# VHH binders against o26223: the designs that were tried, part 243

Target 1, 191 residues: o26223
Amino acid sequence: MKLLWTSQHIKVTVHIDGKVSKMDVLEAIKTRRSIRKYQDREVPEELIDKILDAAMCGPSAVDERPWHFIVVRNREMLEKIPEVHPYGAMVKDAPVAIIVCCDSSLEKIPGFWVQDCSIASQNILLAAHSLGLGAVWTGVYPLEDRVEGIRRLFSIPEHVIPFSVIPLGYPAENPGTRDLFDPDRIHLEKW
Short names: E, the ipSAE of ESMFold2; O, the ipSAE of OpenDDE; V2, 0.75 times the mean of E and O plus 0.25 times the DockQ between their complexes.

## First folded at step 14 (VHH; framework vhh_7nfr_2)

Design P70
Fold by ESMFold2-Fast, scan of step 14:
Structure P70 (fold): chain B 191 residues (1-191), chain A 124 residues (1-124)
Amino acid sequence: as target 1 above (191 residues)
Amino acid sequence: QVQLQESGGGLVQPGGSLRLSCAASGFKFSRYWMSWVRQAPGEGREWVSSISYSYEWTYYADSVKGRFTIARDNVKNTLYLLMDSLKSDDTAVYYCAKHIYSSKPKTQDEFDYWGQGTQVTVSS
């Protein structure tokens, strides 16, 4: 790229990409798609912070909120994820990934941490979409080999369980529209 | 206040090498993308290379790919451009520039601060 400048101009600093996403809740839910192809652009730290804030706002069983998050930007580490996650090939091409974890020491009701971490994962996907990013949920728990592989790669302690790996970035694909409403799955008053 | 100061330019023969440095102060250098932009005699400014604040993302103009390497030291607040296999067409004033956005720049307006430049002359 050539920049044909005739004079120097100093502008006010903007730390975040100037793109504006305006989407109501139902539109966000209905138009969110799994995105596996990303532009060659870095996601600003400020957008990741907004996404993680949204992740922590989910409901959790007895308000236990057992989630912890690892933000991975290091390309060498991203490139190693497919070695322990066979269906995570797209992660190495993402500018960043979030690993959703459960700290079992925070669990108050046995087993409900899975639902808690699922809610956090979904909020990450919706928040990313609302901010003009694309993401995909790749499963880790309950597959023992993936859980232990991710644990070793990221030095996760034994009392913490990696739940999902969510790569994200600016989307380089638009998979189109889905109509998933099925009235045959709705029963009125009784089965 | 933000200051960017380039150094390391000079006269070099075709096929030679130079290392440019840009000392940054007055902002949190480790949190911003940085670029090198050059201006040849009588020409407009041409983007050369960019590097992310995390070191993980680097971009190069087609004219310099394979010959130049952009690097940074976030402890010393310094940006570098390692220039190999220099050609006469690389003769220009080289500027370091601070990004507004965390992405490859599309226009001059995406930089908020510039250094004063350092002259690189490639001739026999």
Scores: ipSAE 0.000, ipTM 0.128, lowest interface PAE 16.4, mean pLDDT 85

Design P71
Fold by ESMFold2-Fast, scan of step 14:
Structure P71 (fold): chain B 191 residues (1-191), chain A 124 residues (1-124)
Amino acid sequence: as target 1 above (191 residues)
Amino acid sequence: QVQLQESGGGLVQPGGSLRLSCAASGFKFSRYWMSWVRQAPGEGREWVSSISYSYAWTYYADSVKGRFTIARDNVKNTLYLLMDSLKSDDTAVYYCAKHIYSSKPKTQDEFDYWGQGTQVTVSS
């Protein structure tokens, strides 16, 4: 039986030969780019677990590790994020997003949870890149409207602060590398 | 209001073919993964096939692999199941289901909306 929608264009199999780029730490840092276009492809739970393991391995002030993570795969919930986050339009197109949160009850030094959650967010971006995925950090804290909007959408309790929303997936774009080294920002022995 | 309406079922002889359709309305069909799920008399629901929102990714149950093809038309908001080499064991009510997640479903609770079903009977 031959039907028009069973022609080659409807049954597209994407061939991915390079499963993971072999890269050292410096290469991963230098080649990671913000990715905002994703393939319509499942991200396995195993890869999310590896990314979250890496997120929790960051240094933390007095080892407080206040991180909590919400993994969002629900398409309806992903589509509601842009209503609360003006720069989160790409989130609705991602197969999954991670919301990085701080549980304030775990905080040992006031204010350092921001650095802790920044470290966790960066580790998510680097781990995703190393596993062949693309991601982008969209800022939530310290913008009050975004914090409260995300809190309401995901039923986040008042003692927990949403910090960032990181959509991720297999990349559907390949931005070029950047030469960001600026020697004018390096001062020897004094300002 | 989300609506899913199946059609194309009927009586067919073993080795025959049928095409099921599911007309979707009330949501952005082109943004969601969709599945076909069947239920034989006296049995639980069995997942049959899933298709990603861009149709780049399709998944099939081992029982139908090589015989069934899932397809979609995002302009017409319609999901299809093309069934070839039908067997008596394929006799069931076939439901179209809207995914909550962009992944192969693990449980029936991962669908938020279901159609009314269309009966497929394979007998001589």
Scores: ipSAE 0.000, ipTM 0.387, lowest interface PAE 11.3, mean pLDDT 86

Design P72
Fold by ESMFold2-Fast, scan of step 14:
Structure P72 (fold): chain B 191 residues (1-191), chain A 124 residues (1-124)
Amino acid sequence: as target 1 above (191 residues)
Amino acid sequence: QVQLQESGGGLVQPGGSLRLSCAASGFKFSRYWMSWVRQAPGEGREWVSSISYSYGWKYYADSVKGRFTIARDNVKNTLYLLMDSLKSDDTAVYYCAKHIYSSKPKTQDEFDYWGQGTQVTVSS
């Protein structure tokens, strides 16, 4: 089923709120903020496809690329996420969420899937921001109660670990940017 | 302190069955992947089977697939290996091992703690 949808969306013109603009990489990294308030408006499927394409472009240990993604648009399902994720209250108000998962059968180097899925999660956040959307990473792994809750809610197979839940939508808040550069954390040639 | 104690080994005839147990203490057992690893006389350690902490992901070496079943009881902090259709080649000391990583192990260096082992002898 998902294969047919992906093929259809490749040919569709993307409709957004007119905020399509080129953003350089450094600007995207420096201006991305966690967004927890969303407009009551759907995100076009084509933008989700672009975001997931970007997610899969991340580096992974020995090119294992263990990530799988669940796209959740069903309001009833989104409203149940806060029941199994205490800090996921904002997810129920998002038009869509992406669950980043690790397929353990794709692992080539033990334990590096956490880093691989972290990279995929960050790419989702940056890609969403570059497309005029807001998103936030809500942690699932390594908190077993959250992992089990999300697994049961979305019928995730036992060989797959839900890693993060990323709600996204058109932002209804603007927290501004942060100045986080701290030269005292940079050590030249030795500690 | 982390402790792993195996039991259930013994002498069995070819085609027989045994159930190994590993009692775990000193850590949050339900938060760690666990494995069974064996060592036959004069040979190196051979990985046998792994189980995830809360999901029931199970991996088996090709040599035991279809004959052995790994299981765990997180309430009792116990790991199990149900061994069926035993062969003389299954003769080994069987060790319970705690994972460093939440994934199928590639080498024995990916375990941070081992039990003392239980002897399984398949003979006659």
Scores: ipSAE 0.000, ipTM 0.111, lowest interface PAE 18.9, mean pLDDT 84

Design P73
Fold by ESMFold2-Fast, scan of step 14:
Structure P73 (fold): chain B 191 residues (1-191), chain A 124 residues (1-124)
Amino acid sequence: as target 1 above (191 residues)
Amino acid sequence: QVQLQESGGGLVQPGGSLRLSCAASGFKFSRYWMSWVRQAPGEGREWVSSISYSYGWIYYADSVKGRFTIARDNVKNTLYLLMDSLKSDDTAVYYCAKHIYSSKPKTQDEFDYWGQGTQVTVSS
């Protein structure tokens, strides 16, 4: 259809360190990789603002938008995350991390906050990639020990649930892209 | 050696204006959130305003919102507080404070360095 074909050629202009780059939506989706090694270089606050704006643009069940975000730049706090998150060792080496949270008081339909926060997390990863940054999603929910560890570390209220920890930075590694298209998973008209 | 030095305080009449400055040295000023905190005679410290290092986030206490403006110059390593429509209740020593965390502060323990303060007196 004309609308779908047109969308494949949409280009986004990105300003990074005074330079202009262009990345289309499909390119961003297909080339995004988990990045766990970061340059010793600060991420400008303006880029974090753009990433969080994109995170809040996701679709949400009954438009509940239950997400809240904690931006962590303090080195001592970043160094403590691996103590409560066993697979978060790379967080201590990142210049910044975003903790995606659900405010349960904003939840209108039980359980859909997980989907809402997953969408917000993915938008953070895609936005970071489009801006020349690298990021990785480290899971918190539904592992009770990680949820409570992160809650205590960042003084998160009881009605708020930490969902994911996403370290971000300028990438210090370049993993190749993956070819993941599998036509056997596509069924036409019915199963 | 981190130093924060406030200036611009003084005696002003109700309804008047003052501009406070805080000269920062000994750290990378452009990388840190900064706040103004005040202390009135016989009272505890009251947070007034915070500004992020790139201007993206600015916060004000309800008592000063609409009357005060926080600003910064990252080239000159200087923090400002522009105070308009001053009231007698604004009488206090005003402190410049460096943040530990890039967020709106919840307690005074979230600042690692403080200036010596500058006195603002609003009286006829």
Scores: ipSAE 0.000, ipTM 0.131, lowest interface PAE 17.2, mean pLDDT 85

Design P74
Fold by ESMFold2-Fast, scan of step 14:
Structure P74 (fold): chain B 191 residues (1-191), chain A 124 residues (1-124)
Amino acid sequence: as target 1 above (191 residues)
Amino acid sequence: QVQLQESGGGLVQPGGSLRLSCAASGFKFSRYWMSWVRQAPGEGREWVSSISYSYGWYYYADSVKGRFTIARDNVKNTLYLLMDSLKSDDTAVYYCAKHIYSSKPKTQDEFDYWGQGTQVTVSS
């Protein structure tokens, strides 16, 4: 076992990650775009762990935190996702995908798990962007065929609901940012 | 049930070396980050080192960098800490700890399971 060789790798990665994470919050929110084209490069597990840590930091109704995550790196499994998710064609080309799930046994307030898992999904997208990665949220819930297809494909228990599939990778496209501010959607004091 | 069992501690002279082991059972060891945490007599717990589930990523406390090496064997479900150039300040009970993904545990609240500990004493 090569203990000394593996220890040197971590310092380079920490310095690179620190540089990317200097993006301020408003910039990250405004410049994040859905990325569907990925480089043929593996995403280090340290970055996935940072993304999942961020996902779990979202607010949750009555602090129920019902989220569970499946990390998929197996190419054969990634290639099967488009068979059960029609708009998930890009997933087969991603080096990794995260499936956001709700464990219904952890639900304290009925129905709020959808908001909890939405928050977790958005945090994954923002964290990925801040770390120099690209990602896209592909919807699973509330479409019953997609929910059951993903459940069967990944052996997800009956009490767990797959919510979203988020492929991630180093971006192979660079869509420009958009100016989305619309003052006509802001109402002062009353509608 | 999750079980973590440390071994390999003992009495050693300053400048000496020890290898600690932690046998893990009751969970999918190969899917979790693992850490070493120590506690000196009368002191709080101090994080020592963490290693990712795939061997690729690890972190060390500044006090042990260059002297300690963390390693794992996912086939044997065993975590290791190779301790070199030991100092009297390294005297402590060493615990292996399981945590959820996190590559930078700072506090005891970042771990869900702990071993029983193994005593390391560095003394002339």
Scores: ipSAE 0.000, ipTM 0.116, lowest interface PAE 19.1, mean pLDDT 82

Design P75
Fold by ESMFold2-Fast, scan of step 14:
Structure P75 (fold): chain B 191 residues (1-191), chain A 124 residues (1-124)
Amino acid sequence: as target 1 above (191 residues)
Amino acid sequence: QVQLQESGGGLVQPGGSLRLSCAASGFKFSRYWMSWVRQAPGEGREWVSSISYSYGWSYYADSVKGRFTIARDNVKNTLYLLMDSLKSDDTAVYYCAKHIYSSKPKTQDEFDYWGQGTQVTVSS
């Protein structure tokens, strides 16, 4: 007899001061900003688990789902990221970073892994924001020097491609929201 | 002082079942991934299973997949391994282990604390 009881049936709900705080999807999309300054606070692993769950829920070309994720909390490793990623200076000050990777052996259709990993990266940013965290997408692919730097630093195999590095934490800045809607970019029926 | 105390081992016949427990203290159990690792006589350590602390994401070695179930109780600070369809090759000392960070199933065996172990013997 197999007995299936796991904490997978125990869902974690986020409560703020005894009240459920909820951001709807459109609000999350419209108010998410790149955050590069973080509080000196640890991010609970429960929140990272929720963010990674959201990352894996994205649509994927022919359902190839080539995603792999490296979660980095080690301060010494976070401090080395700026050495191989010139615009990743903020990573050393973040309590945690997620490296989004593509396992090329899982790719079913050439080139679509870039879209798959972009979707996963965006879902990480949106999920983090909805949970009260700040994050920023720092680009790795297609810049070969960054790809190889991150690969060497984290012992990533040759068939796996590091795509993005996303530091996250509780925000220590509030840049405000942007009004980006431009109707001149919308064409009806034809160009 | 981190302490991990295993129990539930014993002698069982092939095809039998056992439930191992690990009582954890001295750290925030509910915030760490936990694993079971075994060591057979004359062999090296073999990773068996890992479980995340919040969602209960579980991972298993191919040798035990479908037969073993890892579970945890964060209120009681206890880790479990439910072993079904036991085989003679499952004979080993089973250790409860705390990860230093989020583990990669089957490839990461970085642990900072171990229990004393509990002996499981599968024989006729």
Scores: ipSAE 0.000, ipTM 0.120, lowest interface PAE 18.3, mean pLDDT 83

Design P76
Fold by ESMFold2-Fast, scan of step 14:
Structure P76 (fold): chain B 191 residues (1-191), chain A 124 residues (1-124)
Amino acid sequence: as target 1 above (191 residues)
Amino acid sequence: QVQLQESGGGLVQPGGSLRLSCAASGFKFSRYWMSWVRQAPGEGREWVSTISYSYGWTYYADSVKGRFTIARDNVKNTLYLLMDSLKSDDTAVYYCAKHIYSSKPKTQDEFDYWGQGTQVTVSS
């Protein structure tokens, strides 16, 4: 049989699927702990992709979004990080680390990239926690020796500044809950 | 200098067992995932099994699940493959390989060092 169609009467069916995090935002913020002991279990690439997607969703000054990320899974490279970062000993025990960097060529307003990269770093920690992983922020900027050590180790160009190194893995420790709410730090209307 | 040296191969009857060893030196063995990879005559390399370095997470190819056991001794810097219920299809040169990443390998390029190999022949 013959079928007659006009382009103006094409019927389209759209299916919309969504996915939600297992942990709500307040729960993630309140229960996230620094994790420095990791199982030697694989962290799937898809989880790192989700974490980096979350990292890039942070606010930035004048929407400059100056962040770049280096994903380090190479065991020999992870073993070398403690040599240039004295407080980064736990990085060698992680299956993967993310180096948060600022590309200064993307900076629109001087100095705010530090806040931008801080926000990206925190989003990495929260996203990792929400996905059942543990992570810790190890500081790089503004300590000049650490900045240059990390730059040299990962061939980071001069216009890019390494900000933080965040090792990630499945937790091998379970720190207790913290109650950090302090009403004495809240001032109504005036100091 | 990184060195991986396999041993324990040989001729075995179908249904038999072999225990392969890989002596590692020149790197911090206890810090790296390790694999066994085999190559049959006229074929490409086939991943067989992987073990993580401290918790001992193990992974196996479907062709060897339930028959092979991967193990390691971090004090002796030695990787093992315990092979039970051997089949003619298991005939291959068996290599131990050092991982670049803490992950199940997707390609052969995810290993930075390989041993010389040990021949396993399953025949009657």
Scores: ipSAE 0.485, ipTM 0.808, lowest interface PAE 2.6, mean pLDDT 89

Design P77 (at its last look DockQ between E and O 0.01; V2 from the best seeds 0.00; counts 0 for: pae E 19.7 > 2, grease 24.3 > 24.2, placed apart)
Fold by OpenDDE, look of step 15:
Structure P77 (fold): chain B 191 residues (1-191), chain A 124 residues (1-124)
Amino acid sequence: as target 1 above (191 residues)
Amino acid sequence: QVQLQESGGGLVQPGGSLRLSCAASGFKFSRYWMSWVRQAPGEGREWVSAISYSYGWTYYADSVKGRFTIARDNVKNTLYLLMDSLKSDDTAVYYCAKHIYSSKPKTQDEFDYWGQGTQVTVSS
């Protein structure tokens, strides 16, 4: 079933502090936080489409684009994810989760898929945030128990590697922003 | 085993009120969205109303908006439908249905369990 994602440019007006402003890329990066509490509110399909579009816009090694995405809305399945992912407790409270996977058959250079899927995962987080949603990256790879747990739960083929589980929803918490700039981590020309 | 049991249906005059109940068992009721769906004689099933699992988001069909109120008691594992200003066109068998997803239903396939239904008849 080809989910015909119609790219309707929905102008998502994110009300931050009561002002309708477009979140620029630096703002999205700097203000993004892991959100683990979600409202009892549905996430429209249009927003998921936009998020997945963003997820596929990242670079990949030699343009291999090895990523696949499982969109999970089934409540029963969301409830089961914490059983195989001990740090995924918040997934059961989200209205939707995206599982980022790598198809190893698409790899052109071995090992770079981790970077590719990381970029895709980060783009999901940033896109979600820019759209007024909260999300959190729950790592699956490289922990074997989590990889196999998610694989079995979703009947993922052996050549496909689950990489991350990202629950999404309208945020029910506001953890605030952090300043993580550390000039001591910057070296000029040499160490 | 999942069970849904509707009650509260009956005969009422136009302009009257009814309160339907749906007793749920066999699953974590508070973790699922719930809906009311009705079927009039000779007609297909029509979605009536939906409610989220905890925060009280509610949805209504245009045909019942402003007249019907969906509610739930997660302690009692019970879904309710308050029906006011009833019309002859509201005559139907009313079913409670369990959602598969945490969203407003788009199709009948988004429900995995149904009650047996309760008859509501609005007649002068």
Scores: ipSAE 0.788, ipTM 0.895, lowest interface PAE 0.6, mean pLDDT 92
Fold by ESMFold2, look of step 15:
Structure P77 (fold): chain B 191 residues (1-191), chain A 124 residues (1-124)
Amino acid sequence: as target 1 above (191 residues)
Amino acid sequence: QVQLQESGGGLVQPGGSLRLSCAASGFKFSRYWMSWVRQAPGEGREWVSAISYSYGWTYYADSVKGRFTIARDNVKNTLYLLMDSLKSDDTAVYYCAKHIYSSKPKTQDEFDYWGQGTQVTVSS
């Protein structure tokens, strides 16, 4: 038997042998759908931790990692989001939402924070899906009224830019899988 | 020159399984859609399944959906067909076929190269 040194914390992260089905990355990407209806069921704190860990694993321009996350569980605050975010109506029905923000003081290359926070936002969606949750990305940036409304609501400083609001919960709908592959969008060697 | 070589056919009982392989050479395998096509004795060729280039979407004829699985290995340049729950109607020569275009096939005449075929016989 060949053994590696392990700690007590490593043991608590070990999956139950042979009976747990992890979702393959390509399966997660192909089957993720925007989910806007949620069960009346709390999302455990440890799942949110895993999702945020995944969010921070994305690449960023020159490793600037400009992202910050606000986790919102307070019912009153969730219900106020649609007042400043008209396409965020489903947020009031979610048990939790994550606000993805950019701290502009961490920018090393101007403007690439949009790509950086988009990557973090997509990782949130995929990680949530892989854990049996449903989520949807609701756009905040670049819509100035939404940016300022969310900033006021959550006391976000002037140098921090709210990018997206992502409500999530156990899904109460199943929109099904789509076939979106279009080979005419693929160009070999040149346009 | 383009070469496609099927293997893995044989005699199997109804309800049995087989795995077909197709070794490909002479072209950039990962850049083309690939299909399996079959021909029963005295019949025309019937498209069975297709898989997109590099990786991606799979498609199946209604007659095999849920029973057959197409796969590819772009490192080994090999196409596969896993056939489960085989029936007498599945008896045919199975061909690996390269698409003329790098897009989803619209008709059977969109293939430019075929293998020699491998016989699958389902009988009791």
Scores: ipSAE 0.000, ipTM 0.105, lowest interface PAE 19.7, mean pLDDT 84
Fold by ESMFold2-Fast, scan of step 14:
Structure P77 (fold): chain B 191 residues (1-191), chain A 124 residues (1-124)
Amino acid sequence: as target 1 above (191 residues)
Amino acid sequence: QVQLQESGGGLVQPGGSLRLSCAASGFKFSRYWMSWVRQAPGEGREWVSAISYSYGWTYYADSVKGRFTIARDNVKNTLYLLMDSLKSDDTAVYYCAKHIYSSKPKTQDEFDYWGQGTQVTVSS
């Protein structure tokens, strides 16, 4: 059987088993690590769709849900991100990155969009981890040079604010888990 | 400027073998997925095989699995297609193509540069 481009579109079957990670929510939270080294293996679009679905399920202030997402797979565009984001050197090595943005026209209560976009960013990291991918949150807002650099690079309108750049891929590193529980940071009944 | 130059095509008997080469220049070859795409006379372009840039993940069309091997040499900036057990249906012009994305292509528009092609004719 030949795979022919008759209408310039290849029908491909994504070999996603639909397997759900067997880690529970607490395990996912505790074992997620920032991953900055990626295999150059394809990340299926179906996994990105699942990650973005999870991102949009986060709580937001007054249910404003101000987030928009740019999915970047273009190699030339990924290569340019480190030029405008000093801590984004690893982005060029990822097969895909998600830019989390706030559409200020959707904001119902001033200032809470930062928290909304933080929640969306964290959900991306957790969802990626649960699907066997690695990711890292690289900060854009509130650093004005990075905000303007990313805005110009991706033709982002003035009323939209780029918040974070999250490269994703199959991990090429396996950092150990961290034990971060510190009971000295817990105060009972008062400080 | 970006240049992709194929070589190694020719006339072979059914069951024969050929090795195609693609010399790449003008871009960071070691940073891009590369593909082989073929076009038989009177037919549309058919994607044949792809290889990732560093790990060497390989992907093949069902029509060539087990017979063709894609490989690359990042020091020489060269892409290869090793073709075994050639069939008359493999007769086509073979093109080297540079990927826009790190993924198996869904359309031919997902390549930004193409070579001029090299003719492979499998005939008795």
Scores: ipSAE 0.627, ipTM 0.856, lowest interface PAE 1.9, mean pLDDT 90
ESMFold2 (binder alone), look of step 15: mean pLDDT 81; pTM 0.832

Design P78
Fold by ESMFold2-Fast, scan of step 14:
Structure P78 (fold): chain B 191 residues (1-191), chain A 124 residues (1-124)
Amino acid sequence: as target 1 above (191 residues)
Amino acid sequence: QVQLQESGGGLVQPGGSLRLSCAASGFKFSRYWMSWVRQAPGEGREWVSVISYSYGWTYYADSVKGRFTIARDNVKNTLYLLMDSLKSDDTAVYYCAKHIYSSKPKTQDEFDYWGQGTQVTVSS
């Protein structure tokens, strides 16, 4: 099929006057938190493009890269997400959300698309954090009613599976740091 | 409205193979998890295997793991159970069952529709 190009993919010089986070990778992983409260600020298209570029850089089973993404900025559409996703109430308050989808026609090995879309979702969360944004992964797959609800709401074809809805924006909360390292979960050579 | 019809059962010798089919109609088959459940003479129902609507999830009872394979064809609205290395203990009526929830079943109360069953007899 043909590649699709948008104006955001044209080489442009952008002036970032503010906060490009210069975290190392380990710092980004350890300090990323689920953010559910957002400032009433628009997220620039350039930052969304950087986040989606990072999402597509994840590994996938047999390099199948089955991901497709829907970027939702329309307030009316964002307001409807909680109607089909009961635990997605925060989405209506976000300036933008990304829906991670699997195009099953791109799948080379049955079932591995779940891992592929999980990797894409995590890269969205990490990239958003590194750019000074907050985000949260709200689960869609494998909950059939949520999959169907999101599919209908966004006119997603039957061969495409909505996997996650990730609202994002500039954070309006700071939940602080967690210490999650548990050596009892590490087994050397055998269970 | 919902119909599930099993076929492919029969008499087979120990160590033999059978392929069961379940033809589904009256609902959006491609949107539901489906299980195989069996009932041996004089015993209760035993869950055998499950497959998700997206093919991404399959689970097997310990008694059949490594011998049985569950599969589906969402275009043909058909569920399959490929049975290999059959044992006398596999003798039962095998039922196709439609799930209420998209999860591995814990009890038989998690199915809303059942087929009529197909008899599998493993005997010399």
Scores: ipSAE 0.000, ipTM 0.105, lowest interface PAE 18.6, mean pLDDT 85

